# VH-VL binders against Probable transcription termination protein NusA (nusA), part 9

Target 1, 139 residues: Probable transcription termination protein NusA (nusA), of Halococcus morrhuae (Micrococcus morrhuae) (p15738)
Amino acid sequence: MRVTLSDTALRHIALFEDVTGASAVDCLVDDDRVCFLVATGEMSDAIGPDGTTVEQVEERLDKRVSLVENADTAELFVANALAPAVVHNVTISENASTVAYAEVDRADTGVAIGRDGETIETARRLAERQFDIDDIELA

## First folded at step 1 (VH-VL)

Design p6 (framework fv_ponezumab)
Fold by ESMFold2-Fast, scan of step 1:
Structure p6 (fold): chain C 139 residues (1-139), chain A 121 residues (1-121), chain B 112 residues (1-112)
Amino acid sequence: as target 1 above (139 residues)
Amino acid sequence: QVQLVQSGAEVKKPGASVKVSCKASGYTFTSYYIHWVRQAPGQGLEWMGRINPSGGSTKYAPRLQDRVTMTRDTSTSTVYMELSSLRSEDTAVYYCARDYYDSRGYRFDYWGQGTTVTVSS
Amino acid sequence: DVVMTQSPLSLPVTLGQPASISCKSSQSLVYSDGNTYLNWFQQRPGQSPRRLIYKVSNRDSGVPDRFSGSGSGTDFTLKISRVEAEDVGVYYCMQGTHWPYTFGQGTRLEIK
C-alpha cells in the first residue's frame, strides 16, 4: 500500500538509514518519540550489537526511538508490531470492519500493550497504514 | 534565503537574566536544531547548548545547565535562549546556528548575526 | 570535556604562501558510526563564524579549493595552499563526537 511521508519523516528516515545501514519503509513522528518501520530482514542491523546502533539514532534525534520490523503478510506484521510479546496466532476478520485478533501469551499481555498503551497504539497505526487494518484486539 | 535574525544588544546588571531571540525564516523550522554558541571579548567560541524545535528537547553544556534555558515558539519560528544569574564573565556575543537534525556540528551551515550582551554594574 | 588544542595561535603569512593549522583532541573523535566529527570554521573580523570543512576533509559549498582538511583520530590539519587577503581571520576546529561540543582556542591568520 502507498503511504504519504511528511518532509520531517523523510528527514528522519535519511538519518536512520545513514546511522544504521538499514532501510525504513515508514516513519511515525510524535512529540516525544519516533517509530521506524524497518525493512524485512534488516532489524538486526537497525538494532546493532547490544542495542548500540538504535541508541545512536536516539541520541542523534534526541527522541525515544522504537522499531517495528515489516512483513509481507498482515498476520506476521501484527505479530512483529507486538514484539517482544509472544504471539501464538493472528486472525484477520473482514466484516463491517477489518480487525486483527492477536492471541498473545497471557504472561505478555502487558508487554503487547506497552507503557501507556504505546506498543499497541503504534501497532494499530502502522497496521492501518500498511494493511488497512481498522483495529487490533488482544485475545 | 535562509536567515537567522537575532534580537538586539542587551546591557544587564549582575544577578539579572537575559533572554536572546533567534528568528528563523526560509526553511522548515522544525527540521533543524538550533545551537547557541557564545564568544567573550577576545576569546574563542563556547558551545552552550541546543534545542530541537520539533519537540522542544534540549541539551545544555554541563557548566551552564543550571542557568541556561532554551525554548521555542513554533508559531513565530523563534528560538529563545535565557541565561540567569548573570556575572561579568557572561559578557559575550551570543550566536544561534542551525544544524540539520543533530548532525554533531557538521551541518552548522547558517549562523545568526550575533547579539552582544554586556553585564556590568 | 574533550579539549581541542590548536597551534599556532598566531599565524602571520605572506600573501601567496601556504599556511597550515594544527588541531589536536584529548581523545579520539571517531564516533561509533565510523564518522569523525571534526569541523573547521572561519571567522572574519566582525562577522559570524562560517563553516569551511566538515567531517575532517569535506569542503563546504562555495569554499575555494585552496582550503583542505586532513587528519585522523586525534590529529587534524587545515591547510591553505596559497593565502589570499580575504583569508584574514580566526580559524577554529570543533568536535561534535562528544558532548558537550568543544572548540579549539582559535588561530589568528594575519598577512605580514
Scores: ipSAE 0.006, ipTM 0.499, lowest interface PAE 14.6, mean pLDDT 85

Design p7 (framework fv_ponezumab)
Fold by ESMFold2-Fast, scan of step 1:
Structure p7 (fold): chain C 139 residues (1-139), chain A 119 residues (1-119), chain B 112 residues (1-112)
Amino acid sequence: as target 1 above (139 residues)
Amino acid sequence: QVQLVQSGAEVKKPGASVKVSCKASGYTFTSYYIHWVRQAPGQGLEWMGRINPSGGSTKYAPRLQDRVTMTRDTSTSTVYMELSSLRSEDTAVYYCARESTYYYGMDVWGQGTTVTVSS
Amino acid sequence: DVVMTQSPLSLPVTLGQPASISCKSSQSLVYSDGNTYLNWFQQRPGQSPRRLIYKVSNRDSGVPDRFSGSGSGTDFTLKISRVEAEDVGVYYCMQGTHWPYTFGQGTRLEIK
């Protein structure tokens, strides 16, 4: 795999998979939050009925948990990483750097940015790790 | 009976610090977040931050992050909120409140502690 | 920060009549987990706030079924089907989706 997972990230993934039954292909560990990149098609298992399953993961880790669904293409991946914001289009520009331009529905700009910038920051970090995208800009 | 009982009223000079306590009873202290919310006279509610009593992890409102500190003592089931470098605009009733699950908002509130900052 | 705007700010109501309060957010309150973390609180004069509703429409234990919450995205409503004298106070909406948590400015319900 192209990403290096810390021992802490591997332990978090093991806990996530045990609690949810879903697979995680990446994990970002911060001081107050953890983000899991969930295998394609397994988001509903990870979230659980009324969000109860992901809440159990949060309780066990004593941290906030966010989930991003994986995708096979960079464009779909960026759209998934900004969920639940409505993304109308994603364009990847490759010049001196690789930048994804996401056209987000006007009402959903705040959702795409997220609490304290968490969603867009997490999306940028995951896009770099998974697709070598240097930046995500909201169009 | 689930209760949060706060310390008594404080009067402070500008530039001083105040430390308010919130003692929990009637539930498992480490299983619920404690938030701090303040209300200036005649004004609405302002969120200050929260603490997880289990691990001691905190999250503070950005405008208060440099002045607010939240701690807990698990042996006494007590949460503390300390606000430093007090100004007259910090005059408010300060509430502690329990959050039953993450993000659901506060379900049990303390009685409030009046803090007056005057020269 | 997410701005929560309530309307009306003052709500005079006749006993036994219905009342409704609007709450609008400057950004969508749908969180990354698909849930909407919109709460309603009641504050009676001289008392601490009391949560009435969480996650848009769920009533707290002990809250009368006269109170109901509804809405989605950025537009939310708290309804009281039959106002009673004990309902006098200030009502606040609050969002828990975006940090910091933010409250509406409050709606004062009074009996006319």
Scores: ipSAE 0.000, ipTM 0.505, lowest interface PAE 13.4, mean pLDDT 86

Design p8 (framework fv_ponezumab)
Fold by ESMFold2-Fast, scan of step 1:
Structure p8 (fold): chain C 139 residues (1-139), chain A 119 residues (1-119), chain B 112 residues (1-112)
Amino acid sequence: as target 1 above (139 residues)
Amino acid sequence: QVQLVQSGAEVKKPGASVKVSCKASGYTFTRYYIHWVRQAPGQGLEWMGRIDPSGGSTKYAPRLQDRVTMTRDTSTSTVYMELSSLRSEDTAVYYCARGRYFDWSFDYWGQGTTVTVSS
Amino acid sequence: DVVMTQSPLSLPVTLGQPASISCKSSQSLLYSDGKTYLNWFQQRPGQSPRRLIYQVSNRDSGVPDRFSGSGSGTDFTLKISRVEAEDVGVYYCMQGTHYPLTFGQGTRLEIK
């Protein structure tokens, strides 16, 4: 719910919203890429026909752009954050820490992890910021 | 006119190091990654790693990580690839190639630098 | 590492006839940004490789319409609708989704 956005993240969100017409509720800025957490139901607007709209954002930022769709529940949020990997189920376990266990289709394990762990690490960062989830583990 | 111009052929002994340069022109040097790819005689292509000329960050192929170093000089728009502890199996043509941040694809290539490692 | 497997390895083609090259990956190449980073390169004898296709089906500037790419997930194809003499060379697929970046073993296209 409540995360502090840097000036850079706020400016990136303003550009994203201007180009796409979609709303972003969070933004992670890394050296070579930017990840936008897109408001629920607005992913199609953000991506655009054949990905042309998100490509315009990439051109303007001169960085790779990834998109994660927001969700109202922690379970759906984790599944969305691992997209486009097919996630069959997500279970949240609350003990000493809060851990999400995601059952990913076997063909998509690499997609869920991403290049050098990038997708799953981004998912972990967003899940912590939005739902106070300490870790995501692939089942 | 985008160009990547590499340094000339090298002949090295096993155990030596080689440093190959790739000079970029015709575009904003800091906007694109530079990748290094090698090709042993009659063999296929092998990715070695990449450098981001803006921040200097690098990513290397795990097999080469202990022996390869990539650096850049923004004042001359030049990327360097140094390979140490050379073996005969390192005999190859070494290419630099430009990749965009948003696709990591190789849209322009250098002419290649032949490195021969023999006793 | 992701293994890229090309078929055939040797492709003799008659001038003007179509040619097709298959590329299979050991893992899905769909990335978290919704893109599939599968590229095709051509290497003519004595020359540096040249990118023909990026993100499965997008032709690079200056690449003739006779070249087309298609596929999804783990199965990809490069097609040449009518082979010309200048098409002689080795063709490589390459995945950019998973580190380290990996290439197929190459397909040598020759005129018969």
Scores: ipSAE 0.007, ipTM 0.588, lowest interface PAE 10.0, mean pLDDT 87

Design p9 (framework fv_ponezumab)
Fold by ESMFold2-Fast, scan of step 1:
Structure p9 (fold): chain C 139 residues (1-139), chain A 120 residues (1-120), chain B 112 residues (1-112)
Amino acid sequence: as target 1 above (139 residues)
Amino acid sequence: QVQLVQSGAEVKKPGASVKVSCKASGYTFTRYYIHWVRQAPGQGLEWMGRIDPSGGSTKYAPRLQDRVTMTRDTSTSTVYMELSSLRSEDTAVYYCARSPYYYGSGFDYWGQGTTVTVSS
Amino acid sequence: DVVMTQSPLSLPVTLGQPASISCKSSQSLLYSDGKTYLNWFQQRPGQSPRRLIYQVSNRDSGVPDRFSGSGSGTDFTLKISRVEAEDVGVYYCMQGTHYPLTFGQGTRLEIK
């Protein structure tokens, strides 16, 4: 899906691509963190050996950096966005709203939510931008 | 029919705490964030924070974060907002309101409001 | 915090005439996702607020076509093409791009 990017997001993407050699399709810029939506198949390049490459991005931006791997389907996208939580299945329901139901392993519910809800909130933002999904519900 | 029904009016003394409830019905409770917004008599609207009923994650206005706590009970589809160390400036009508997560797309349904009066 | 400034604060309007309300933000409301999270609310006397417009120009379900929103960056406008008696109330703009979410001080629309 096409989204327009701010000058700040474009500069962050340029830095990310220069440091990692991976491509970013989208970028969410918050006060204390940045999330990059990494092109499908390029996640390992973005992370780098022992996470050293993504840490270089963090140091240059002076912000925490999270990465989500892009996908061609809404279902796989939602599962990727909730990583490293184990997601058994994702179902998309279209009624008055479009909702993704992610069946997360019970032991991983906290992982899918993330610290202060950051993981699930980021997943919801990216799913809306990329797939017009109104919400992600943990089933 | 989507409804947000709030608890009744409260009168409190300075230094006390108040806990207001907001019971949701007519939709899937975990699909929508619930925000709290207050309005002092004759004044404008002030955002206090929001809760995600699915995971329980919260985000509070910085000036209130030391005093406000938001929780939910999924079995009763109810959100709670507790404000501690009450001051006369906290006298207001407190509203709960529903939003989908679009990073601040606004609130499509509102509760009827709960009047909280703080007086000595 | 992002400061939202509305003008005028008081807006007397003759029935059937157009009305417009300005809302200015202290920072750009364009978010990194390309969306601008500016919303408009109406509060009729004795009632809870009601959303009219979200993301600058999208009209909420049930809101009459006579209400429209426009703008970009830091400068936004709510227009009513033909004011009706039921439009009496206070109108608020709200930004959702930056936490904490903030409202304008309100514009009171009155029939003269």
Scores: ipSAE 0.000, ipTM 0.501, lowest interface PAE 16.4, mean pLDDT 86

Design r1 (framework fv_roledumab)
Fold by ESMFold2-Fast, scan of step 1:
Structure r1 (fold): chain C 139 residues (1-139), chain A 120 residues (1-120), chain B 107 residues (1-107)
Amino acid sequence: as target 1 above (139 residues)
Amino acid sequence: QVQLVESGGGVVQPGRSLRLSCTASGFTFSSYGMHWVRQAPAKGLEWVATIWYDGSNKQYADSVKGRFTFSRDNSQDTLYLQLNSLRPEDTAVYYCARDRGYSYGYFDYWGQGTMVTVSS
Amino acid sequence: AIRMTQSPSSFSASTGDRVTITCRASQGISSYVAWYQQKSGKAPKFLIYAASTLQSGVPSRFSGSGSGTDFTLTINSLQSEDFATYYCQQYYSYPRTFGQGTRVEIT
């Protein structure tokens, strides 16, 4: 991990890992929400049956919790960060800055953006931290 | 069986350096955060440093910042703590300890310790 | 830094006694407290995390409780192998800090 985690983020990761048994490699802490970047392949463990495990994390933190599954490539990472929106393709363009263009199914544009833009903003923050991607644009 | 074995301690004069090592076995070393904790003779425990599972994030106690350097070699299952500019107050048994996970910040397994004595 | 204060610093007890050790944090730390046992000349042994959750293999006579600033380690019916120094530790914030330790000695 290239970005330094805050003490608050480290505490939240410790709680997340204690409750879920899954590993988190990054954590974004906001006033009303916490987002965990879940280790590749461990998302189902983090969510739990019918979402009961992630709900336990929410109860302990008294905040909304969102999960993003990590990936080894920038393209898959961006698609994962926009889930559950259907992403047909992701293209990384490098010029003065690095921009990811995500081709999202038209019906899922709202899902990719999220409530008050939360999903796309979280995706942008994580993509910058993990892959040095400056921006994500929906194609 | 989880095992941690420290080495590299000794007796040195103030201002000198030592390199401590900790060899891990019995678990997937690269999946765990690791720590150094010290204990001065007849005193309590003091956290010294933390290193993330992949070496990307490190934390140090204020008393050792700028003097101590924590590193790990995941291919050799080994930790290193470089102690520079040693002071008499650094005299302690140094333990390496395994984090519960990537960085919970509490310690589920400990080595036997290695003694560092700084005397003038 | 969060200061952890244990009381008492030491005391004498007999086998069969119920022993209570208190740990106070200088600020609210929710339940982010771990407890360790250290026998003379040995490395510390992990006992409890999240204030009250016992590590697998630790005898059920050990229990932890508390939240916020006040935490307690209790040993019901003290056994001969329990004479040791006990430490609390907060993992709420860096730097990680320990209490000064409580020595439980045989009378």
Scores: ipSAE 0.006, ipTM 0.540, lowest interface PAE 13.8, mean pLDDT 87

Design r10 (framework fv_roledumab)
Fold by ESMFold2-Fast, scan of step 1:
Structure r10 (fold): chain C 139 residues (1-139), chain A 119 residues (1-119), chain B 107 residues (1-107)
Amino acid sequence: as target 1 above (139 residues)
Amino acid sequence: QVQLVESGGGVVQPGRSLRLSCTASGFTFSRYGMHWVRQAPAKGLEWVATISYDGSNKQYADSVKGRFTFSRDNSQDTLYLQLNSLRPEDTAVYYCARSKIYYYGMDVWGQGTMVTVSS
Amino acid sequence: AIRMTQSPSSFSASTGDRVTITCRASQGISSYVAWYQQKSGKAPKFLIYAASTLQSGVPSRFSGSGSGTDFTLTINSLQSEDFATYYCQQYYSYPLTFGQGTRVEIT
């Protein structure tokens, strides 16, 4: 699925690609943070040696940066967005709305949610944009 | 420049407690997740605990849950690991290490502090 | 817990040799693997993360590869300072787990 990117997001992606050499297929822009959806297989290029490449992106943007690796299926996409939490299974239910139910390892529920809900919130936003998933629930 | 220094190790009897400290310098401590990793004599590395950069999320190895507690003081650039109800099996060198949340790879380690639990 | 199994557990090598150490995860972990070098009596040294990304300052003779369950660390031309124990570590999921280590000994 295609998503329309704002001018700000396009500028951020251009900077990200120039600094990292990796491709970003989506970008979420908030007041104090930016998330890039990184092309499959290019996460190590985006992070860079000792994390220095993603740190350069953070310095140029003057914001915290998070990275999510893209995937070809909605199920793997949701699992990637909740990384590094272990996701045992993802079931997508389509009734009145489309909801992804992620079976997260019990020990990893906090990891999947993230600080102040940042990880799960970012996962929900990206899943909606890329796969028309209305919500992600931890099962 | 970038350094982690552990302290607080020692020799104690089973059932006793110790408090380990790790002092950071040369980097913005409050931006990094931190870990404790231990290594028993002639054995491999064993992860003990992780704390997020702001202290809001903590994870513990099953072998230490309920006995060890991890905390951090970002104003003092210091980590603490409280070791309670120590067992002979807890005998190890305890290392603190830092990581970024994006990869959890532990790029800077302290020199370690030895904890010996013996009767 | 995700079990990380390294092979071999130890082996002898000479300077100039190409050395390959393997690490297998008990389940898929994408690319969330780090590698460490530890010399006797010293703290571990960070080498590689995200399976293949070399930390700055680590010699280019070191490289990592793999994804999913199978990972390798390669030292392309072994030098005297490379005799050490090497550990892989997954950071895909808690609890974080290390391999048992591979000891590289001088012949």
Scores: ipSAE 0.006, ipTM 0.542, lowest interface PAE 11.4, mean pLDDT 85

Design r11 (framework fv_roledumab)
Fold by ESMFold2-Fast, scan of step 1:
Formats: structure tokens, sequence, C-alpha cells
Structure r11 (fold): chain C 139 residues (1-139), chain A 122 residues (1-122), chain B 107 residues (1-107)
């Protein structure tokens, strides 16, 4: 798949990379928040000591910032996108549509969904863009 | 400077209870998930429990589930681990450790306390 | 549960030696491996995460590599303060699990 980034997303990525030293491979821009898909292995750099680096990004953008760590496989990507929910397993079903079934610990269903559905919504958007996954369902 | 200080360990007989505490300083405690990890004498590390930044989600190792309860008080920057129905195999140094920043997954432990010794013997 | 197996369980080395510790996961865990150093009587110290990313403040003689099931921690030129037990840990899924540890002893 090919993902096209808006001018706004590209500017946000440039700022993110300048502040953090980490690479962002995708960026979702909403009215009150920005989500960066952080290159695999660079999450710690993006967060920074005691969260100070990501807080600087939020300050510069004047928006809430969320981070999702990229992964080489669809299964690990989905687990990363639902963080900090405990994900026991992810299976991909490829029939009429491609659906990821995430076996989330029962106690963490709310965490996986997120405030106002933000976490699961962001996960679904990124999974579609990066892995052509049509939906994520929680088990 | 990040500091985690455990307390509450001691020597108890099987079946008794202990309450461990961990006081955090040098970072915004309410933004981090926290963990308890233990180490039996001359043995390796064993993950015990995880608690989310706001205390709404908790995970326990199967070996302690139903006996240990994890909680936090973000107003006092303190973690608690209630150890009930203690068994000789629970004998270990118990460490509190810092985990996930806010809503992000990092199941590794970047800062550790000095540990507190729990000895369960007859 | 994902089992983490380290090898060797122990070995002796001298200052200046290059030492390699391996860690094998019972299933694929991508790069979700951390490494810790523990000196006798002390708490573990965080060294590496994401298999190869060095924590700030950790000497550059330490390095990590690997992906999938096979991971390696290397100390390029052992110093006296490096004699310790080293642990790998997976954080791909719960329950979180550690390797059994590799003790590096002085010769």
Amino acid sequence: as target 1 above (139 residues)
Amino acid sequence: QVQLVESGGGVVQPGRSLRLSCTASGFTFSRYGMHWVRQAPAKGLEWVATISYDGSNKQYADSVKGRFTFSRDNSQDTLYLQLNSLRPEDTAVYYCARGTYYKFWSGYFDYWGQGTMVTVSS
Amino acid sequence: AIRMTQSPSSFSASTGDRVTITCRASQGISSYVAWYQQKSGKAPKFLIYAASTLQSGVPSRFSGSGSGTDFTLTINSLQSEDFATYYCQQYYSYPLTFGQGTRVEIT
C-alpha cells in the first residue's frame, strides 16, 4: 500500500523529528490531537527522559500527542497500537475483508478502546493505512 | 533524579500477610505504569504484577493471582503490594520498577528500587 | 508463556575480553527484548531495549542485536565493573518473562 501525507502531516513530522531525533513513518492529524507512528525501536527516543521529549512536541504543536510504535508484522503492530492494554494474542483473518482479532485481557478492554474510543479508532486507522487491515475486533 | 524506595519486607510464617510500599520521587508518578518484580535467593528475576498509570488496570503472574493485590496512590506517589496467604516459595527480594509512560507500551523496566526482602519460613 | 533461554549460564572472563551472551525466545517476539545487568547484592540496571537500543548513560562497549527468536548482548572490552549477571526479558506479550541469567565471573 501507498500512504499519502498531507502538507500539515509532513510539517508535523518534521517538527517531531527535529525535537525527538526519532523518525515518524506516519502521522494522523485531528482537530485537537496528533498521532505519530514511530519507527520501530525509536519509541524511547520519542518519549524521552521522564516523558519530557514528547511533552515538548505537545507544547510546540499546542495539541495532545499520542505515539504508536511501528512493527514489521501486522500482529505486533496491532498489539503496539492498543498499548498499554495487555494483548495476549493477535490473529489475522483474511476472507471477504481482513480483520485483526486482538485477544485483550478482559480487565484491559477499556484501555484498548481508550477515552471516547480514541485508542481503538487510531489503531484501526493506522492498521488500514500500514497493513490493509479493514478492522480490529477485541476478543 | 528518579528514585524508588521499597519498604515493608520482613520475616513471617506461612499463611501470614505483609504490605509492601514503594515511594517514588523525581518524576511525574501519575504518568507511569509500575511493576513489581521479585527474585528468590540465588535465582533469577520473576515478574509479579503490573498496574497502569491511573490504577484502572492490573495484571498478575499466575503464581500470585488471588493472593496479592496491587494498588497505587497517585496523590502520595506511592505503590502498595498486599501479600496475603504467603508461602515459602514467595521468599524473595521484591523490587518496584517503573514501566510504561502514560498510554504507551513499554513492558521493560527502566528504573528499579533497591528492593525489600520478604522471607517466609516456619 | 514465552520462554527465554540464555546461554551460557555462566562463564569466566578477563578484563579486555569480548564477551557474548545469547538469548533465545520460544516464539517470535520481533525486537521486543530488554537487557539488564545485576551486580551481587544490587538491584538490576537497565541496559538495552528494543533488542539494540542502548539506554542513555550505558557505556558504548555494550551492544545488543537480534530479531525474531535469537538475541545477543555483547560487551566489546570487559571492564572490572562489568562482572555481573545479565538477564534478557521479552515484553512482546504477557506474562512478562526473563531469561534465567548469565553470570560473568572474573578469571
Scores: ipSAE 0.005, ipTM 0.555, lowest interface PAE 12.2, mean pLDDT 85

Design r12 (from r8 with heavy chain D99H R100P W101T Y103S G104W L105F Y107P; framework fv_roledumab)
Fold by ESMFold2-Fast, scan of step 1:
Structure r12 (fold): chain C 139 residues (1-139), chain A 118 residues (1-118), chain B 107 residues (1-107)
Amino acid sequence: as target 1 above (139 residues)
Amino acid sequence: QVQLVESGGGVVQPGRSLRLSCTASGFTFSRYGMHWVRQAPAKGLEWVATISYDGSNKQYADSVKGRFTFSRDNSQDTLYLQLNSLRPEDTAVYYCARHPTYSWFDPWGQGTMVTVSS
Amino acid sequence: AIRMTQSPSSFSASTGDRVTITCRASQGISSYVAWYQQKSGKAPKFLIYAASTLQSGVPSRFSGSGSGTDFTLTINSLQSEDFATYYCQQYYSYPLTFGQGTRVEIT
C-alpha cells in the first residue's frame, strides 16, 4: 500500500481538491486521461450536480477525468473500480498470487472491461497500489 | 451499413514506401480505437498496430516499430498506415479492424495486398 | 510477449458434430480473449469477446469459456458454413497476439 505520488500527480490532486472540495487519495496520470481515487463518501462532491464539478476539473487539466471511489475493504474496492458495471460478488483468493474474482452481471461484462480495456486495467492498477492485489479476473 | 475499406497496396521493391488508407462508414468512427492486422500468404494473423479513438495513444508490433507510422483523421473517417523501409517479410494482406472491447459487431475490411519483392 | 497456442492445428468434422477448439496463453490474461472465424479468401469475422460474450448476429451454437490461461471455443451442432479457420486473440497487454489458427475441415 505504500504509494509514491509523482510531482505531476500531486499537482493534479491539489487542483482536484481545490475545484471539488473532495479529497483524492491516489492519482493515475496517463497521456490522455487522469484517474482520481476519491475518498470514501466524497464521490457525489467530486461529480457535482449533473457532473458539472468533474467537468470543471477536466477543463482545467485539459484531459479526460475518471473517478473511482475508495473503500475500506478489497472486495468493495474492486466493485467500485468496475463501476458502473453491476458486480454481484467479489472473492479474494490468496495462493501464489492474490487475485480478485469479480462476478459481473453478464450484460455488464463490456462495461467492466471498458473502452480499450481502460476500466479493468485502471481497476487492476489501483487494486495493486491500494490492496496489493496482483490481478482482477471476471468470473 | 457498417464498412471499412482499405486501399493503397501494391507491389514494391525492398526499401521502398507505401501509404495505406482505411475509410470507415456507418458508425461513429471518432469513438473507436482501431487496428491494423496483416496476414502473410498461407500464414496466420499478425497484429501490426493500434491507435486510440483520438490518436493520442499508439502501439506498434516490434517488427514494424520505427518503420511504420499509424495515424487517423477523424474529420474524414480515415486511418493511414505509412509503410517505410519495406522488407520481403512485410508481404501480406493488410486489414483494418475495430478494437474488440466493444459489444457491437467489429467489422474487418476486405484487405489490401502489399507485395515486397526483388 | 504473451504466446497464444491453439489445439489442434486442424481436424476433420461432419455437420451435426460438437467441436471444441482450445487456446492456451503463456501467462494469465484474465478473460481478455477474442475469437475470430476466417473463411478461405475472406477477411476474419469477429465471434466472441471477453472469452464468453457472443457478438450480436453470431449464431447461438457458438460459445466461449475459460479464464486465466485456458480458453475454449465450442460449436454445438456444426453447420456447413462453419468450416473455416478459427483464431484466438489476447487483448490483455501489448503486443496483441493471435493463436496460430485451427482449421476445421469437412470429413
Scores: ipSAE 0.000, ipTM 0.460, lowest interface PAE 16.9, mean pLDDT 82

Design r13 (framework fv_roledumab)
Fold by ESMFold2-Fast, scan of step 1:
Structure r13 (fold): chain C 139 residues (1-139), chain A 122 residues (1-122), chain B 107 residues (1-107)
Amino acid sequence: as target 1 above (139 residues)
Amino acid sequence: QVQLVESGGGVVQPGRSLRLSCTASGFTFSRYGMHWVRQAPAKGLEWVATISYDGSNKQYADSVKGRFTFSRDNSQDTLYLQLNSLRPEDTAVYYCARGRTYTISGSYFDYWGQGTMVTVSS
Amino acid sequence: AIRMTQSPSSFSASTGDRVTITCRASQGISSYVAWYQQKSGKAPKFLIYAASTLQSGVPSRFSGSGSGTDFTLTINSLQSEDFATYYCQQYYSYPLTFGQGTRVEIT
């Protein structure tokens, strides 16, 4: 899906790409954090050795930064958005609404939800923007 | 090599002021959030204040809020901590420290200066 | 504020000993814990972040573990240079807080 980016998001993407050398295809800007959707295959470049590259982005933006790796399919996208949780399967159900059901390893349910629900919340927002998925449910 | 050097400590009477400085070298100072951490004699570590990489965001411990002012000069690679209305309880070694983290919502400290002693005594 | 409580406050050990220091947070802080070593009269030295990730150059005999509220620093085979005070620190939220410290003394 094609998403319209705010001026703030475009500025953040420009900074991210300058610092990391990786491309960002989407950016969520909140009061306390920024999430970049990183081009497929470029996640290692965005993170950098020992996370030093993404830390540089955080210092310049003065906000928490999270990264999600993009994917060509809705199923892989949802699994990537819940990383580093182990996802065994993703099923997309299309009826009155489009819902992704992610089968997360039992030990990783907390990882998939994230601190204060941030991981699952971010995953839901990105899945809606990129694949018109209305919700993500852990199963 | 990363180096942080504090100065400006001394002995003062209650109610007086001091200005502490910290000079940084060996890294790109303007890219890091910085902190002051203090340690009273024979006691543990206490976080005092945080300043963001560009100086736009600052946070202070409740015990010093309204009395201490943190600032930085990125052109000189220098940190300043203005200590006003000093109390005997402020007696401590004051360290400047470089902040590191994956987020700005909290920091750990990968490099510390040697510290400068502030003694508040009548 | 998040309170960090270390145990024990101090203990005596000999070179070659396995040393374990515990740190408890008053609320869940995920893995946002760092550990520091401080020798008498010197500044603290950074050891570990994210509960278990060692700083480059820190000897492999040091390890950290834990998540949520309970965290542990372990020194597998204590060396003479390891006699020091150790501090845990949470960086989950401001204000940043440290444990009260654990002093590892020579027997």
Scores: ipSAE 0.005, ipTM 0.526, lowest interface PAE 12.3, mean pLDDT 85

